# VH-VL binders against q6nml5: the designs that were tried, part 22

Target 1, 200 residues: q6nml5
Amino acid sequence: MFSEVEMARDVAICAKHLNGQSPHQPILCRLLQDLIHEKACREHGFYLGITALKSIGNNKNNNIDNENNHQAKILTFPVSFTCRTFLPARGDILQGTVKKVLWNGAFIRSGPLRYAYLSLLKMPHYHYVHSPLSEDEKPHFQKDDLSKIAVGVVVRFQVLAVRFKERPHKRRNDYYVLATLEGNGSFGPISLTGSDEPYM
Below, E stands for the ipSAE of ESMFold2; O stands for the ipSAE of OpenDDE; V2 stands for 0.75 times the mean of E and O plus 0.25 times the DockQ between their complexes.

## First folded at step 9 (VH-VL; framework fv_olinvacimab)

Design g4 (at its last look DockQ between E and O 0.58; V2 from the best seeds 0.00; counts 0 for: pae E 3.2 > 2)
Fold by OpenDDE, look of step 9:
Order: structure tokens, then C-alpha cells, then sequence
Structure g4 (fold): chain C 200 residues (1-200), chain A 122 residues (1-122), chain B 107 residues (1-107)
């Protein structure tokens, strides 16, 4: 699930931002922005954060001679860094908060995972409860023991399937997870810890 | 770049069949469902069906179930839609669209082909 | 069959806010997606899962969904926003359903 991976990226920064200072901070900032925009990749999963900047190479752009163009010179640095990542996998046990209840299931958020779908078909003994007459009651799934899967409830679930979704321009890539409560009764609503951590 | 490129316009007679193609590129073809959606002139979008390119499983709009067949050629990253027993009301622009692949769930269509006009006239 | 109803047209002046509604019974219990379609072009996803924006879609586009109404809001409307807009949901019993469509005209 969680890993620390070594990565290499070319980071482009505007020369104006260096103001004669070390490119370390501007590079780190740009790198973080790029990772945030990308959000995830197929190989490593969600990017959670940079844990270390290992090396910064020399500027790859040899175009020194742009003396005449008032255009901000872009410098490109090869950067080696370590990043903490989260990659959901089949069989993983996660916990998350129900964000939406649908007719046929619920969507759970777990850390960076925004789209964990829990189908009614994968929550045995639960039934959909819709109270149209009470404006105050939100739809939820209910079990015989009166346990409820409702918006805001924390649910422990097992990952049944994982799908990587690459978005246009490799921005805001995402993962979709099929969740299940099937098993020996260890899955389902848990005491609210207030944490959306994907795994404890 | 991700692209869906559809076959060219078709003119058919009533009672005939038409088979359209949609070639996918720029992504793993088997990781997403392929949908077919049509739009008659001045009308709303209408979902026709979907296929899981990985296993070949299909789901169809009940309206078209008896006349539509969606297939794929994985080696060519191409989806096909065949519509038989064509009628004048089948005159429309037909789109292929990429959709999410997740068991028990279907979501948005994030990539669309350019569309193929099919004209059915006597 | 699950039906989605949209107003046939919405007119808005440049710089103003356009609101496009999509009505359906308990539509709040569905995720709604929105598509923009310019004349002669294929639809483009502009909002997914009620309120998430695809990359490249301006922040002036926003979405909400509750009760019986989903809404696509376009603030600071520009001439380029003139298009047909369609809402869409997936229902396990009725498959994928598109709204009736709304033509947004920028005056």
C-alpha cells in the first residue's frame, strides 16, 4: 500500500525566480506542484509527498544566448528524489469515510483515494433505507443489527478491484476501487476515529 | 495523446445494416469500457451500449438490444458497433466514448470520438 | 425509466452567471456528469461526479447535486461558453441516461 520510491524528473523553472539564489527551493516547489497536478501514476499510485531531494543536476538547457529575448529564461534541471506513495491493491484492507450514498451503493474516501465504490451487492445483509417523508433523515444502508452506512460513517473494507484512470494531459490521474464488506464480519462501519487514513 | 478516431459517414437504405469503427490510441485499450452514444438531428444524446474490451462483455440499451452488436478487436484497439434493420429514425451522429471500467459501476465519458454520421434514406 | 429534465434554453449576458439545472427524481442519490457540446462537435466532459472538474476546465465551472436537482454553474460567462449542455447519470436499472439538453446562449 504505502511505499517510498525513487524517482527522477526534469523540473523546469523560470530563471527569474532564482534571483541568484540556490535553485533548491524553487525546484522543490515546482516539483511538488507537478506531482500534485499529476496526482498519481500507474506504477507508484498516489503521490503523497516528497521525502527527500537526492540530487539536482545541471541545467539541461544550453540556450545561454537568449540575451535579446526579454522572455524569462526557462531552466530545466534533472532532479532525483524520493517520494512516498499510496498504491491500492486487491486484497488491501482500508478504511475511509462515506461521502455519498447512492441507490445501489456508496462511495468512500480513503486518504487520497476519492472513489472507492461499495456496491450494495458487496455489502451483504445491508438494505437501502430511504425516508422520503423525513426531511432530516438521509438515505443510508442498514443492517439487521442496526449498523448504518451513511454519509460521514467510517467504514473498513477490503479492496476487491483497482482501476487506474489516466486523465487528459496526465493531470489529476486517479484510482477507482471496488470495495467489499464480504468476509468474516471484520468489515463494515467502525468507531469514528476522525481519521481518513487509508490504513492503520 | 488519447484519441478516438471513428470511421467515415455512411448512407444506408432502410432495412440495411451499418458497422462503424472506433480506433483508440494513447491509452491502454482494455483498461476502459467503450460506449456508443448517438444523437439524432436536434435531439439529445442517447446511450446505445457498452463493451468491456478485456473480456468482451456487453451491455445494451434495451431500445437497441435486438438490433445492435458491439464488438472489439483488441489487437487493433478498435471497437465496432453494428446496427441492423436500419430505419429512417436511425439517422444520427454516432459517437464512441471511453468510460470507466469498474465492476458494478459505470461513470462518466471522458473521451469522445469525432462522431460518424449515418443517414438512412430510401 | 429514469428521466432527466433540463430547461431547453438559458440566456446569459457576458460576465454573468449561468445556471443549468438537471432535474430527476432523487437525482441527489446519483452522481451527475456534465457535457458541453458546441455546434458540429463531439461532447466534452466539463464536470464529473457532481462537482469535480476535468483538467483544462476553468474554475468558473462548478457543479452541485442535491435532492431532485443537479446544477451546473458557469460564472463569468464568456462567448465561448455558448453550447449545448447535457447532464448524465448511470442507473443500474436504466443504464446511462442523458438529460434533455440545455442550449446556453451568450447575449
Amino acid sequence: as target 1 above (200 residues)
Amino acid sequence: QMQLVQSGAEVKKPGASVKLSCKASGYTFTDYYMHWVRQAPGQRLEWMGEINPSGGSTNYNEKFKSRVTITVDKSASTAYMELSSLRSEDTAVYYCARGEYLEYWSGDFDYWGQGTLVTVSS
Amino acid sequence: NFMLTQPPSVSVSPGKTARITCRGDNIGSYYVHWYQQRPGQAPVLVMYYDSDRPSGIPERFSGSNSGNTATLTISGVEAGDEADYYCQVWDSSSDHVFGTGTKVTVL
Scores: ipSAE 0.819, ipTM 0.910, lowest interface PAE 0.6, mean pLDDT 92
Fold by ESMFold2, look of step 9:
Structure g4 (fold): chain C 200 residues (1-200), chain A 122 residues (1-122), chain B 107 residues (1-107)
Amino acid sequence: as target 1 above (200 residues)
Amino acid sequence: QMQLVQSGAEVKKPGASVKLSCKASGYTFTDYYMHWVRQAPGQRLEWMGEINPSGGSTNYNEKFKSRVTITVDKSASTAYMELSSLRSEDTAVYYCARGEYLEYWSGDFDYWGQGTLVTVSS
Amino acid sequence: NFMLTQPPSVSVSPGKTARITCRGDNIGSYYVHWYQQRPGQAPVLVMYYDSDRPSGIPERFSGSNSGNTATLTISGVEAGDEADYYCQVWDSSSDHVFGTGTKVTVL
């Protein structure tokens, strides 16, 4: 689900990087870098972009002085802002592009969501196809008709489960989802426009 | 912040058992699989098994399935691995490692304990 | 179970590029993860899902996987990169399988 939410962050700036200008521009730049690195949070999902800067508070002062370089002081500013976000949820109907075909399923990317796993167990009537005789034959999943799920194919799917992941170093997060083609929706590969030629 | 702290080194005789612990902190213990991986001197890493701390379900490498038991104590955020009927070739460093879980899928090991040396000798 | 084979060693001069291969039948249909292990230390994840780099791992580490070969590439090699490197997959038997290991020596 897409939202626009109010958020707050303490933004740390090295005093050496404040060049006598208004602190708003360096603070906004650091805030953007911090959000891009973090990628997502548990409450709001993926960060898509800052939509407004609400306020910048007074420096909280980290009380760290560098005896060898008095310009290495760290300044910390509380910033309030609004952010466009995307939080995947169970039941969402999404579309995305297959990025990896595995022996047991496929991974699909849908915008900032890089890891939507579509298990073969969730693909009714599909089977895995791979030619062991040729590296040129790409693996895919085939229904008994012309429907094929392979790298580059756009697939419409439903979110069955959502998992938030925190990586162990620095604040860096992600979301993984379990995708399904089961159920009452029109799920599966999205049909291509036909080969129609204009007539004179 | 995140820690996997393993129990201390063990010296055992052949035929005995050993139970190792791995205490987790700095993350939600029940959101991730815990794995046990061992490494004999000069050898490759060898996966032994895993547990989902949420429900206690386990999967074991067939090589160890008859001798290994992996359990958790959720209230202590601690995983255990017990290896029975020890042999001299079980001399190794034993690691716990955190793994992700997505239903019908399993991925990388993104954080490892410091390792516990188990020596099996007469 | 699935078998992953790596060259036993790779020697590289400082500043040059080390390429560490991991061979397996149809490994391109698996996601490959890579670990660095320095002497006496626990393994550290340096690449996951073929080509994703964990936070804190330098940009000179990169990965690829297609066909029967996955490759971890370390450009601009430094003395601190000297270690054992292991590839790993989750295989069709629900096991996690590690490669045979490659010792990278910086000369």
Scores: ipSAE 0.708, ipTM 0.853, lowest interface PAE 1.3, mean pLDDT 87
ESMFold2 (binder alone), look of step 9: mean pLDDT 91; pTM 0.930
ESMFold2, look of step 11: ipSAE 0.392; ipTM 0.741
ESMFold2 (binder alone), look of step 11: mean pLDDT 91; pTM 0.935
OpenDDE, look of step 11: ipSAE 0.761; ipTM 0.899

Design g5 (at its last look DockQ between E and O 0.71; V2 from the best seeds 0.65)
Fold by ESMFold2, look of step 9:
Structure g5 (fold): chain C 200 residues (1-200), chain A 122 residues (1-122), chain B 107 residues (1-107)
Amino acid sequence: as target 1 above (200 residues)
Amino acid sequence: QMQLVQSGAEVKKPGASVKLSCKASGYTFTDYYMHWVRQAPGQRLEWMGEINPSGGSTNYNEKFKSRVTITVDKSASTAYMELSSLRSEDTAVYYCARGEYMEWYSGDFDYWGQGTLVTVSS
Amino acid sequence: NFMLTQPPSVSVSPGKTARITCRGDNIGSYYVHWYQQRPGQAPVLVMYYDSDRPSGIPERFSGSNSGNTATLTISGVEAGDEADYYCQVWDSSSDHVFGTGTKVTVL
């Protein structure tokens, strides 16, 4: 689900990188880099973009070294802003493009969500097809002659579960989603793949 | 700041058992599988098994299934691995490693403990 | 039962490119993950899901996976890249399988 949310971050700037009286531009640039690096949070999902800068507070100095006084100063500013976000949720109906076909399922990308896992257990009436003898046929899942899930196919699916993942080092986060084609909705491939057909 | 801190080195005789611990901190312990992986001197890494700390469900490598038991203490954020009927071939460094939690799929090991040397010698 | 085979060693001069292969039957239908292990240390994840780079791993590390071969590529090799490298997959029997390992030597 897309939202616009108010957020706050402490933004750290090395004092030697300030070029003027107002630190506005370096703070905004650093904030953008911090959000791009973090990618997502548990509360609001993926960060899509800053929509408004609401306030920059007074400096909080986090790096005090009175022994040397030549140590580079780190200036920390509390920043309040609004951010457009995308938080996947159980029950959401999404569409995305198959990026990887495994023997037991497929991974689908839907916008910032790189890893939506569609298990073969959640593909009613599909079976895995891979012919090493042909060498021309790529692995895919087949239901009937017209329903095929392969790399490049766009699939409409429902979110069965959402997993927030905190990667080690440097506060980089991600979301993984379990997808399903089961249920009463019109789930499954919504684009065809073949020798003459486009991929999305 | 994630940490996986393992118990200290062990020296055992053939036929004994060893129980190793792995204490996790800096993340939600029950959100990730815990795996045990060993490495004999000069050999490749070898996966032994896993546990879902949330429900206690385990999967073991068939090679070790009769001798390995993996458990957790959720309140202490600690996983344990017990290996029984030790042989000299079990001399190895034993690692705990954090894995992904996804139903019907498992992936990379993104954080590892420091390793525990177990030496089995007469 | 799934087997992952790596060359035992790769020698490379500083600044050149090392290519570390991981061979398995139809490995392209798995996601491959790669670990660096320095002597006496625990493994460190350096590539996951074939080609995704963890934070803190230099851009000169890259990965690919197709057919029967996955490859970890280290361009601009530095002395600090000298280590053992292992590939890993989750196989069809729900086990995790590691490759045989490759020692990268920087001369």
Scores: ipSAE 0.652, ipTM 0.836, lowest interface PAE 1.5, mean pLDDT 87
Fold by OpenDDE, look of step 9:
Parts: C-alpha cells; sequence; structure tokens
Structure g5 (fold): chain C 200 residues (1-200), chain A 122 residues (1-122), chain B 107 residues (1-107)
C-alpha cells in the first residue's frame, strides 16, 4: 500500500533561477512540480512526497551562457531521491469520502485516489434513492437499517480491482479502483473522521 | 508518444463491406479499450462499439450491432472495425479512440485517431 | 435512450466567457466528459469527469455538473477556442452518448 522508494530523475532548471546560489532548493522545487504533474506511475503508484534528496549530480548539459538563446540557460541535474508512494492493490482496505453518487454506484476519494468506484452491485442490501420531486434532496444509496451512502459520507471499503491509466504526456496519471463492501459487515459508512486517508 | 493511426479513405458501393484499421503505439495496447466513433457530415459524434484488446470482448451500439464487427490483432497493436451492408447514410468519418480499461465504468476518450472517411455511393 | 441536448451555437467576443450547456435527465448522476473539435480535425478531450482538465488544457476551461445540466465554461475566450464542443456520458443502457454539439464562434 504505502512505500518509500528510491528514484532517479533528471531535473531541468533555468540558470537564472540560481542567482549564484546552491541549486538544491530550485531543483527540489522543480522535482516536486514534475512529480505533482505526473502524479503517479505504474510501478510505484501515487507520489505522495519527497522524503529525502539523496544526491545531486553535475549538470549534464554543456550549456554556455548565451544572451541570445534562452534555451542555452537550461541546466539539467541528475537527482537521486526517496519518495513516499501509495499503490492501491487488490485486497487493500481503504477509507474515503463519497464525492459523487451515480445511478449505478458512487465514486469515493481516498487520499490521492480520486476514482474509487463503488458499484451498486458491490454494496449488498443498498438501493438507490432518488427523489426527482425534491430539488433539495440529493441522491444516495440506502440500506434497510437506514445507513446511507451519500456525498460527503466516509466509507470503508475493500479494493477489488485496480487500473492504472497513463494520461497523455504522462501527466496526471491516475489509478482507478473498484471498491466493494462485500464481506462480514466490516465495510460501509463509518463515523465521520473527516479524513480521506487510506486505512492503515 | 501515444498515437492512433488509421487506414486511408474508402469508397464503397451500397451493400458492400468496409474494414478499417487503427494502429496504436506509445502505450500498452491491451491496457485500454479501443472504441470506434463515427461522424456523418455536419452531424454529431456517434459511438459504434468497443473492444477489450486483452480478452477480445466487445460491446456494440444496438444501432450497429447487426452490421459491425470490432476485432484486434494484439501482435500488431491494431484494432479493426468492419461495417457490412453499407448504406449511403454510412458515409462518415470514422474514428478510433482509446478508452479506459474499466469494465465497471466507461470513461473518457483521451486519444483519437486522425479519422477515416468512408464514402458510400452508387 | 439517454439523450444529451446542447445549444446549436454560442457566440462570444474575445476575452469574454462562453458557457456551453449539456442537458440530460438527471445528468448530474453521470460523469460528463467534453471534447473540442476544430474543423477537419479529430475531437480532443478538454474536460473529463465533470471538472478535471487533461494536461495541456488551459485553466480557463472549467466544468460543472449538477441536476439536469452540465456546463463547460471557457473564460477569456480566444480565437483558437472556436470549435465544436461535445459532451459525452456513459450509460449502461444507452452505452456512450454524445451531445448534439455546440458550435462556438468567436466574434
Amino acid sequence: as target 1 above (200 residues)
Amino acid sequence: QMQLVQSGAEVKKPGASVKLSCKASGYTFTDYYMHWVRQAPGQRLEWMGEINPSGGSTNYNEKFKSRVTITVDKSASTAYMELSSLRSEDTAVYYCARGEYMEWYSGDFDYWGQGTLVTVSS
Amino acid sequence: NFMLTQPPSVSVSPGKTARITCRGDNIGSYYVHWYQQRPGQAPVLVMYYDSDRPSGIPERFSGSNSGNTATLTISGVEAGDEADYYCQVWDSSSDHVFGTGTKVTVL
């Protein structure tokens, strides 16, 4: 589920941003931005944060200061770092907040996971409740014991399946999860903690 | 770079069949559904069907179910769409598009081929 | 059959805001995706899951979906935004459904 992984990346920064100072902070910032934009990879899952900057190599580019070429001011550093990651896997027990109720299921957000889909077929004893006559009432799923799965409700669920989606240009990659409430009654709406953190 | 490259334009007679191809590159072919969407001149986009390249399972728009066949060649990372019993109203640009590998929920089409014009005329 | 209705055209001056609506019964209970199609080109995804932007799509593009209406909003409209726009949803009974399309003209 959660891991700390060692990674290596080439980080490109503009020389003008160094102002004669150490490239440490600019490199870290750029690296963070790149990871944020990428968001996730197949191997490691979601990038949660950089835990350590292990090493910064020398500039890989033999760029010369050229007043007429802005691109010549780009420096590329090989960087080694450790990163905390979250990789959802089948069997994982997570909790998250319902963000959208559909006619056939609900989408749950759990930390960096934005698309955990809980199908109506995977929430036994729940039925869809929609009141078209009431503009103020939001659709939800309801159980006989009056438990509700509605927007804003925190739900404990188990991961049934996982799909990685690599977006164009490897930006905003994402994971999709099929969630289930099936089991021995341990899954479903829980007391509101206000946290979208995965269950650990 | 991810891309979908489709076969060239086709001219067919009514009653004939046409088989279009869509070659995928830049991603794992079997990790995403392939869809076919067409657009007649001046008309809206119309979904025709999908295929899971991994298992070969297909779903079709009921409108085309009797005439359309979608297949894949995994070794070539290529999807095919065959439309039979062509009619004049089948004149359209046909697109292949990559979809999510989600059997529980179908999402967006994030990559599209360049389109293939099929003209059906007597 | 699930149907999505869009206005056939929207005209907007440069720098102004264009709003493209997509209406469907209880469309708020679906995720809506949006595509931009310039003349002679293939569609391009510009919004997915109601309000998420693909990489490369400017922040001036935004999406919302509630009730019976989904909306794609383009603020600070530029000449390059002139195109046809289509909303799309997936329904188990109707499969993938596209809207009627809206032609956005930049005046």
Scores: ipSAE 0.608, ipTM 0.852, lowest interface PAE 1.0, mean pLDDT 90
ESMFold2 (binder alone), look of step 9: mean pLDDT 91; pTM 0.936

## First folded at step 10 (VH-VL; framework fv_olinvacimab)

Design k1 (at its last look DockQ between E and O 0.68; V2 from the best seeds 0.68)
Fold by ESMFold2, look of step 10:
Structure k1 (fold): chain C 200 residues (1-200), chain A 122 residues (1-122), chain B 107 residues (1-107)
Amino acid sequence: as target 1 above (200 residues)
Amino acid sequence: QMQLVQSGAEVKKPGASVKLSCKASGYTFTDYYMHWVRQAPGQRLEWMGEINPSGGSTNYNEKFKSRVTITVDKSASTAYMELSSLRSEDTAVYYCARGEYLEYWSGDFDYWGQGTLVTVSS
Amino acid sequence: NFMLTQPPSVSVSPGKTARITCRGDNIGSYYVHWYQQRPGQAPVLVMYYDSDRPEGIPERFSGSNSGNTATLTISGVEAGDEADYYCQVWDSSSDHVFGTGTKVTVL
């Protein structure tokens, strides 16, 4: 679900980067970098963009002594803002592009969602096709002559489950989803990608 | 902030058992598989097994499944691995590692404990 | 029973490119992950899902996987890249399989 939410962060800036001018630009730049690095949170999903900067509070007291020069000083500002977010949810209908075909399923990317897993068990009437001795045949899943799921194909799917993943490197988070094509028949490939196949 | 802290080194005699611990912090313990991976001196990494901390379901490498038991204590965010009937070939560093979890899929090991040396000698 | 074979060692001069192969039957139909292990340290993930780089890993690390061979490529090799490197896959029988390991020596 897309939302617009109010958030707050303490933004740390080296005094050198303020240049003695308005702190708005360097604080906003650092805040954007911090959100891009974090990528997502459990409560609100993926960060899509800052929609408004509501306030920048007074610099918090950092350890400052008279031996420091002003350019080495770290200033910390409480910032309040609104952010557009996307939180994947069970039941969501999404579209995405197949990025990898495995013998037992496929991985699909849908915008900021890099890891939507579609198990072959969730692809009614599809079977795996691969000929490692044939240069012309890439691995894919086939239902009939006209229905094929391969790298580059756009697939409409429903979210079956959602998993939030916290990565250990530098606080970068992610979401994984389970995808399904099961149901009322509106799911599956919606475009063909290949040399001899039509585009949408 | 994220940590996998393993128990200290162990010296054991052949035929004994060892139980190692791995305490997790800084993430939701039940959202990830916990794996145990060992490495004998000068050898490659070898996966021993995994546990889903949410329900306690385990999968073991067939090489070890008769001797290995992996458990969790959810309230302490701690995983355990017990290896029985030790022999000199079991001398190795034993790692716990956090793995990506999704039904029907298991991924990479994105964070590792510091390792625990187990030495099995006469 | 699935086996991943790596060359035991790769020697490379500083600033040049190291290519570490991981061979397995139809490995291109699996996702391959790569780990760096420095002496006396735990492994560190350096590549996942064939070609995705964890944050904090330099852009000079890249990966590929097709057919029977996956490759970790380290361009502009530095002395700090000297380590053992392991590939790894998950097979559908719930086994995780590591490669035989490759020692990268910078000389």
Scores: ipSAE 0.557, ipTM 0.786, lowest interface PAE 1.8, mean pLDDT 86
Fold by OpenDDE, look of step 10:
Structure k1 (fold): chain C 200 residues (1-200), chain A 122 residues (1-122), chain B 107 residues (1-107)
Amino acid sequence: as target 1 above (200 residues)
Amino acid sequence: QMQLVQSGAEVKKPGASVKLSCKASGYTFTDYYMHWVRQAPGQRLEWMGEINPSGGSTNYNEKFKSRVTITVDKSASTAYMELSSLRSEDTAVYYCARGEYLEYWSGDFDYWGQGTLVTVSS
Amino acid sequence: NFMLTQPPSVSVSPGKTARITCRGDNIGSYYVHWYQQRPGQAPVLVMYYDSDRPEGIPERFSGSNSGNTATLTISGVEAGDEADYYCQVWDSSSDHVFGTGTKVTVL
């Protein structure tokens, strides 16, 4: 699900980067960098972008007096902003591109979601096809109707499960999704007629 | 902040049992599988088994299935591995490791304990 | 049983590139993960899903996987890269499998 959420963050910037200019732009840039680096959180999902800057507070560090220390003065600003987020949830119907075909399933990329796993067990009537003799034929899953799930194919799927992964050092968090083609038959390979938006 | 802290070194005689502990901190204990991996001196890493701390379900390497028991205490965020009928060949460093999981798929081990040396000698 | 074979050792001069291979039948149809283990230390994840780097792992580490061979590449090798390296895959039939390990020596 896409959402717009209000967030507050402390943004630290080096005073030397301000060059006597307004800290507005540097703060925003740093904030964006931080969010990009963090990528996602458990509460809100993937950070897609800042939609509004609500406020920038005053520098929290009253250490104005350290003019004499050649140490790069770090300024910390409280920033309130709105952010567009994407939080995958069970039941969501998504669209993505197959990035890798495994012997027992396929991984799909869908927008910021890099790791949607489609198990063979969750794609009824598909079977794994591997042609070791033809270097030109990439492994794929094939259905009786000759539809194929191969690298580069766009697949419409439903989310069965979601896992938030907090990466080491608490940065570059991610989500893993279990995908399924089970249902009313509307899921599976599709002809891409538009953008790779997460939602159909 | 995320840590896996294992119990101390053990010295056992053949035929005995050993129970090791792995205390997790810094993350939601039930969100990840806990694995046990051992390494004999000069040998490669060997996967022993896993447990889902949420439900307590386990999977074991067939090689160890008859002798290994992996359990958890959720309240203490601690995983345990008990290995019975110890042999000299069981002398190894035993690691606990946090593992990614998704239904029908398992992935890498992103956090490891410091290891516990178990020595089996007469 | 699915087996992963690595060369027992790789020697490389500082600043040069080390390539550690992990061979397995149709390993390209698996995701391969890599671990670094320095002497007397626990393994550390240095590559996952063939080519993704964990936080804190330098960009000079890269991974690839195709056909029957996965490769961990370390460019600009440093003394601190001297370690044992293990590849790993998950197989529903054979569970988690580690490679035989490669000792990387920085000359």
Scores: ipSAE 0.806, ipTM 0.916, lowest interface PAE 0.6, mean pLDDT 91
ESMFold2 (binder alone), look of step 10: mean pLDDT 91; pTM 0.936

Design k2 (at its last look DockQ between E and O 0.66; V2 from the best seeds 0.00; counts 0 for: pae E 2.1 > 2)
Fold by OpenDDE, look of step 10:
Structure k2 (fold): chain C 200 residues (1-200), chain A 122 residues (1-122), chain B 107 residues (1-107)
Amino acid sequence: as target 1 above (200 residues)
Amino acid sequence: QMQLVQSGAEVKKPGASVKLSCKASGYTFTDYYMHWVRQAPGQRLEWMGEINPSGGSTNYNEKFKSRVTITVDKSASTAYMELSSLRSEDTAVYYCARGEYLEYWSGDFDYWGQGTLVTVSS
Amino acid sequence: NFMLTQPPSVSVSPGKTARITCRGDNIGSYYVHWYQQRPGQAPVLVMYYDSERPSGIPERFSGSNSGNTATLTISGVEAGDEADYYCQVWDSSSDHVFGTGTKVTVL
């Protein structure tokens, strides 16, 4: 689900980067960098972009006294802004591109979601096909009707479970999604549309 | 900020039991599986088992299933591993490690404890 | 049981490239993770999902996985890279499996 949320963050910038100019742009840039680095939070989901800057407060650091050494100072500004977010939820219908075929399932990328896992257990009537005779042939899942789930294939799936992972050690927070093809037959490989955006 | 701190070294007699602890901090304890991995001197890493701190469900290496028990205290963000009927070959450094997971899939271990040496000798 | 085989040792001169292989049947159909373990220390994740680097791991480290072989490549090897390296996969039938380990020695 897509949303616009109001957020407040303290943004720290080095005074030397201001070069006597308005701190507006540097603050915004830093804020964007921070959000990109963080990528997601439990409450709001993935950060997709800042939609509005509501306010920039004054520097929280009272160290106005060292006018002579501004270059070494860190300035902290309270920033209020709106952000577009994407929070995957159980029941969501998404589409994405298969990025990795495993022996027991496939990982799908869908927009900001890098870790949608489609288990073999959740794709009825599919079986794993491995062709040892040709190194060029990539493993895939195949259905009786010869439909294939392979790397690069776009798949429509339903979200069965969602898990937030706070993992700065892996450079970003993320959501893991358990995908399923179970249902009324509307899920599975689809014609390539050129978009990994969630199904709206 | 994220840390796994394990209990201290243990010396045990054959046939005894040992219970090790692993205290987690810096993250939501229930968001990740906790694993135990051991390493005998000069040997490779060996996975022993895992626990889902949220529900307490466990999976064990078949090799250890009859002797190992992994538990958690969520209130203390602490995982435990008890190994019974100790043998000399159980002498090893035991690690706890945080593991990513999703239903029907398990991944890597991104944070490790410092290890606990368990020595089993007569 | 799924098994992962690594060469017992790899020697490399400083500044050169070390390649550590991890072999397993159809390992390309697994995600492979790599750990570095320096003497007397706990393992450290240095590569996950075949080719992704955790924070703090230099770009000199790279990973690949296809067919029956996964490879951890360390370019521009430094003295600090001397360690044991383990590959790891998860298999529903054999649980988490570690490789036999490779000792990388910087000459």
Scores: ipSAE 0.861, ipTM 0.941, lowest interface PAE 0.5, mean pLDDT 92
Fold by ESMFold2, look of step 10:
Structure k2 (fold): chain C 200 residues (1-200), chain A 122 residues (1-122), chain B 107 residues (1-107)
Amino acid sequence: as target 1 above (200 residues)
Amino acid sequence: QMQLVQSGAEVKKPGASVKLSCKASGYTFTDYYMHWVRQAPGQRLEWMGEINPSGGSTNYNEKFKSRVTITVDKSASTAYMELSSLRSEDTAVYYCARGEYLEYWSGDFDYWGQGTLVTVSS
Amino acid sequence: NFMLTQPPSVSVSPGKTARITCRGDNIGSYYVHWYQQRPGQAPVLVMYYDSERPSGIPERFSGSNSGNTATLTISGVEAGDEADYYCQVWDSSSDHVFGTGTKVTVL
């Protein structure tokens, strides 16, 4: 779920890029860029925003610049701050929009969580429907005449499992969850798709 | 730095077995499936099987299921693939690859080992 | 036994656009992933979940998937893009299936 947590990061800034009298603005900007690039961590989930700066410590003197090379100097500042975060957890009840319908399930987006997988095996009484012969019929899952899960539908679901995906070299960190409609929580579609069908 | 480092090339006679290793570093080994994928000369990539390092559960391509065994050593962050009853058709480069998963769904292979050539000839 | 068919080769002039197709029955109901393989090297992921780009893959690479065809598009082709390209899905038999492969040649 949502939290506010205290975190610390070492923030590196090229000395040539410090402009103006307010050195904390370049540090804050770089910190925000670093968090956006990382996206999430295992302990706290997705980073939603910095809520307060607590301290900016002394420069740690990263001496990669010597007399023979005056091209650049990197200054490193330890920064403490608070951050609003979202950590998906087993048992959470979330709402999200279907973004992809697969033959065996659907992927749902809920805020920063882009990959909530709802398996057809976790959709009691639904079946897959796709007929390329029907006029403008898009692939979807159907339970009865009124319950339809298709791209654009908002679904209320419970988190059954959570996987943190650590990709520090090639991708930003991410979370994937397994969703379910099973159980007592009144799970399922809470909106109809915005389908437009002309009356004939 | 993330790495998947595979064992060296092997030369085998028909009927033998080979056991290849894949040492992972730079990430949490138990958070991802490890896959084995092979490529015969001039052919497409062919998935052989996967293991969840956390619990040791495996899934195999039916083509290889009777001859392949995939295992892990969690303390060494190392996956192994053993292929028995080798034939000349098993001559290929064998890759390990890291993959993501959710229950009831499996995804892409985001990082690959350098490959291990296995030659079966006599 | 799900089949993914790709054209064997695509020739493209530098600066032009290469389109690499991957055909399969109702492939639009799967997520498609794409790999680049240079001669003598391991495959490298260049597109996942139809259209998502890994870090370090230039914006010239894009992907789409609908109906029976997924497409990897490389605009502004450079000599360094010359490689074999494979699509991949996870099929209903719990197998990972790779396409037949496409050799992209930059002339």
Scores: ipSAE 0.543, ipTM 0.792, lowest interface PAE 2.1, mean pLDDT 86
ESMFold2 (binder alone), look of step 10: mean pLDDT 91; pTM 0.937

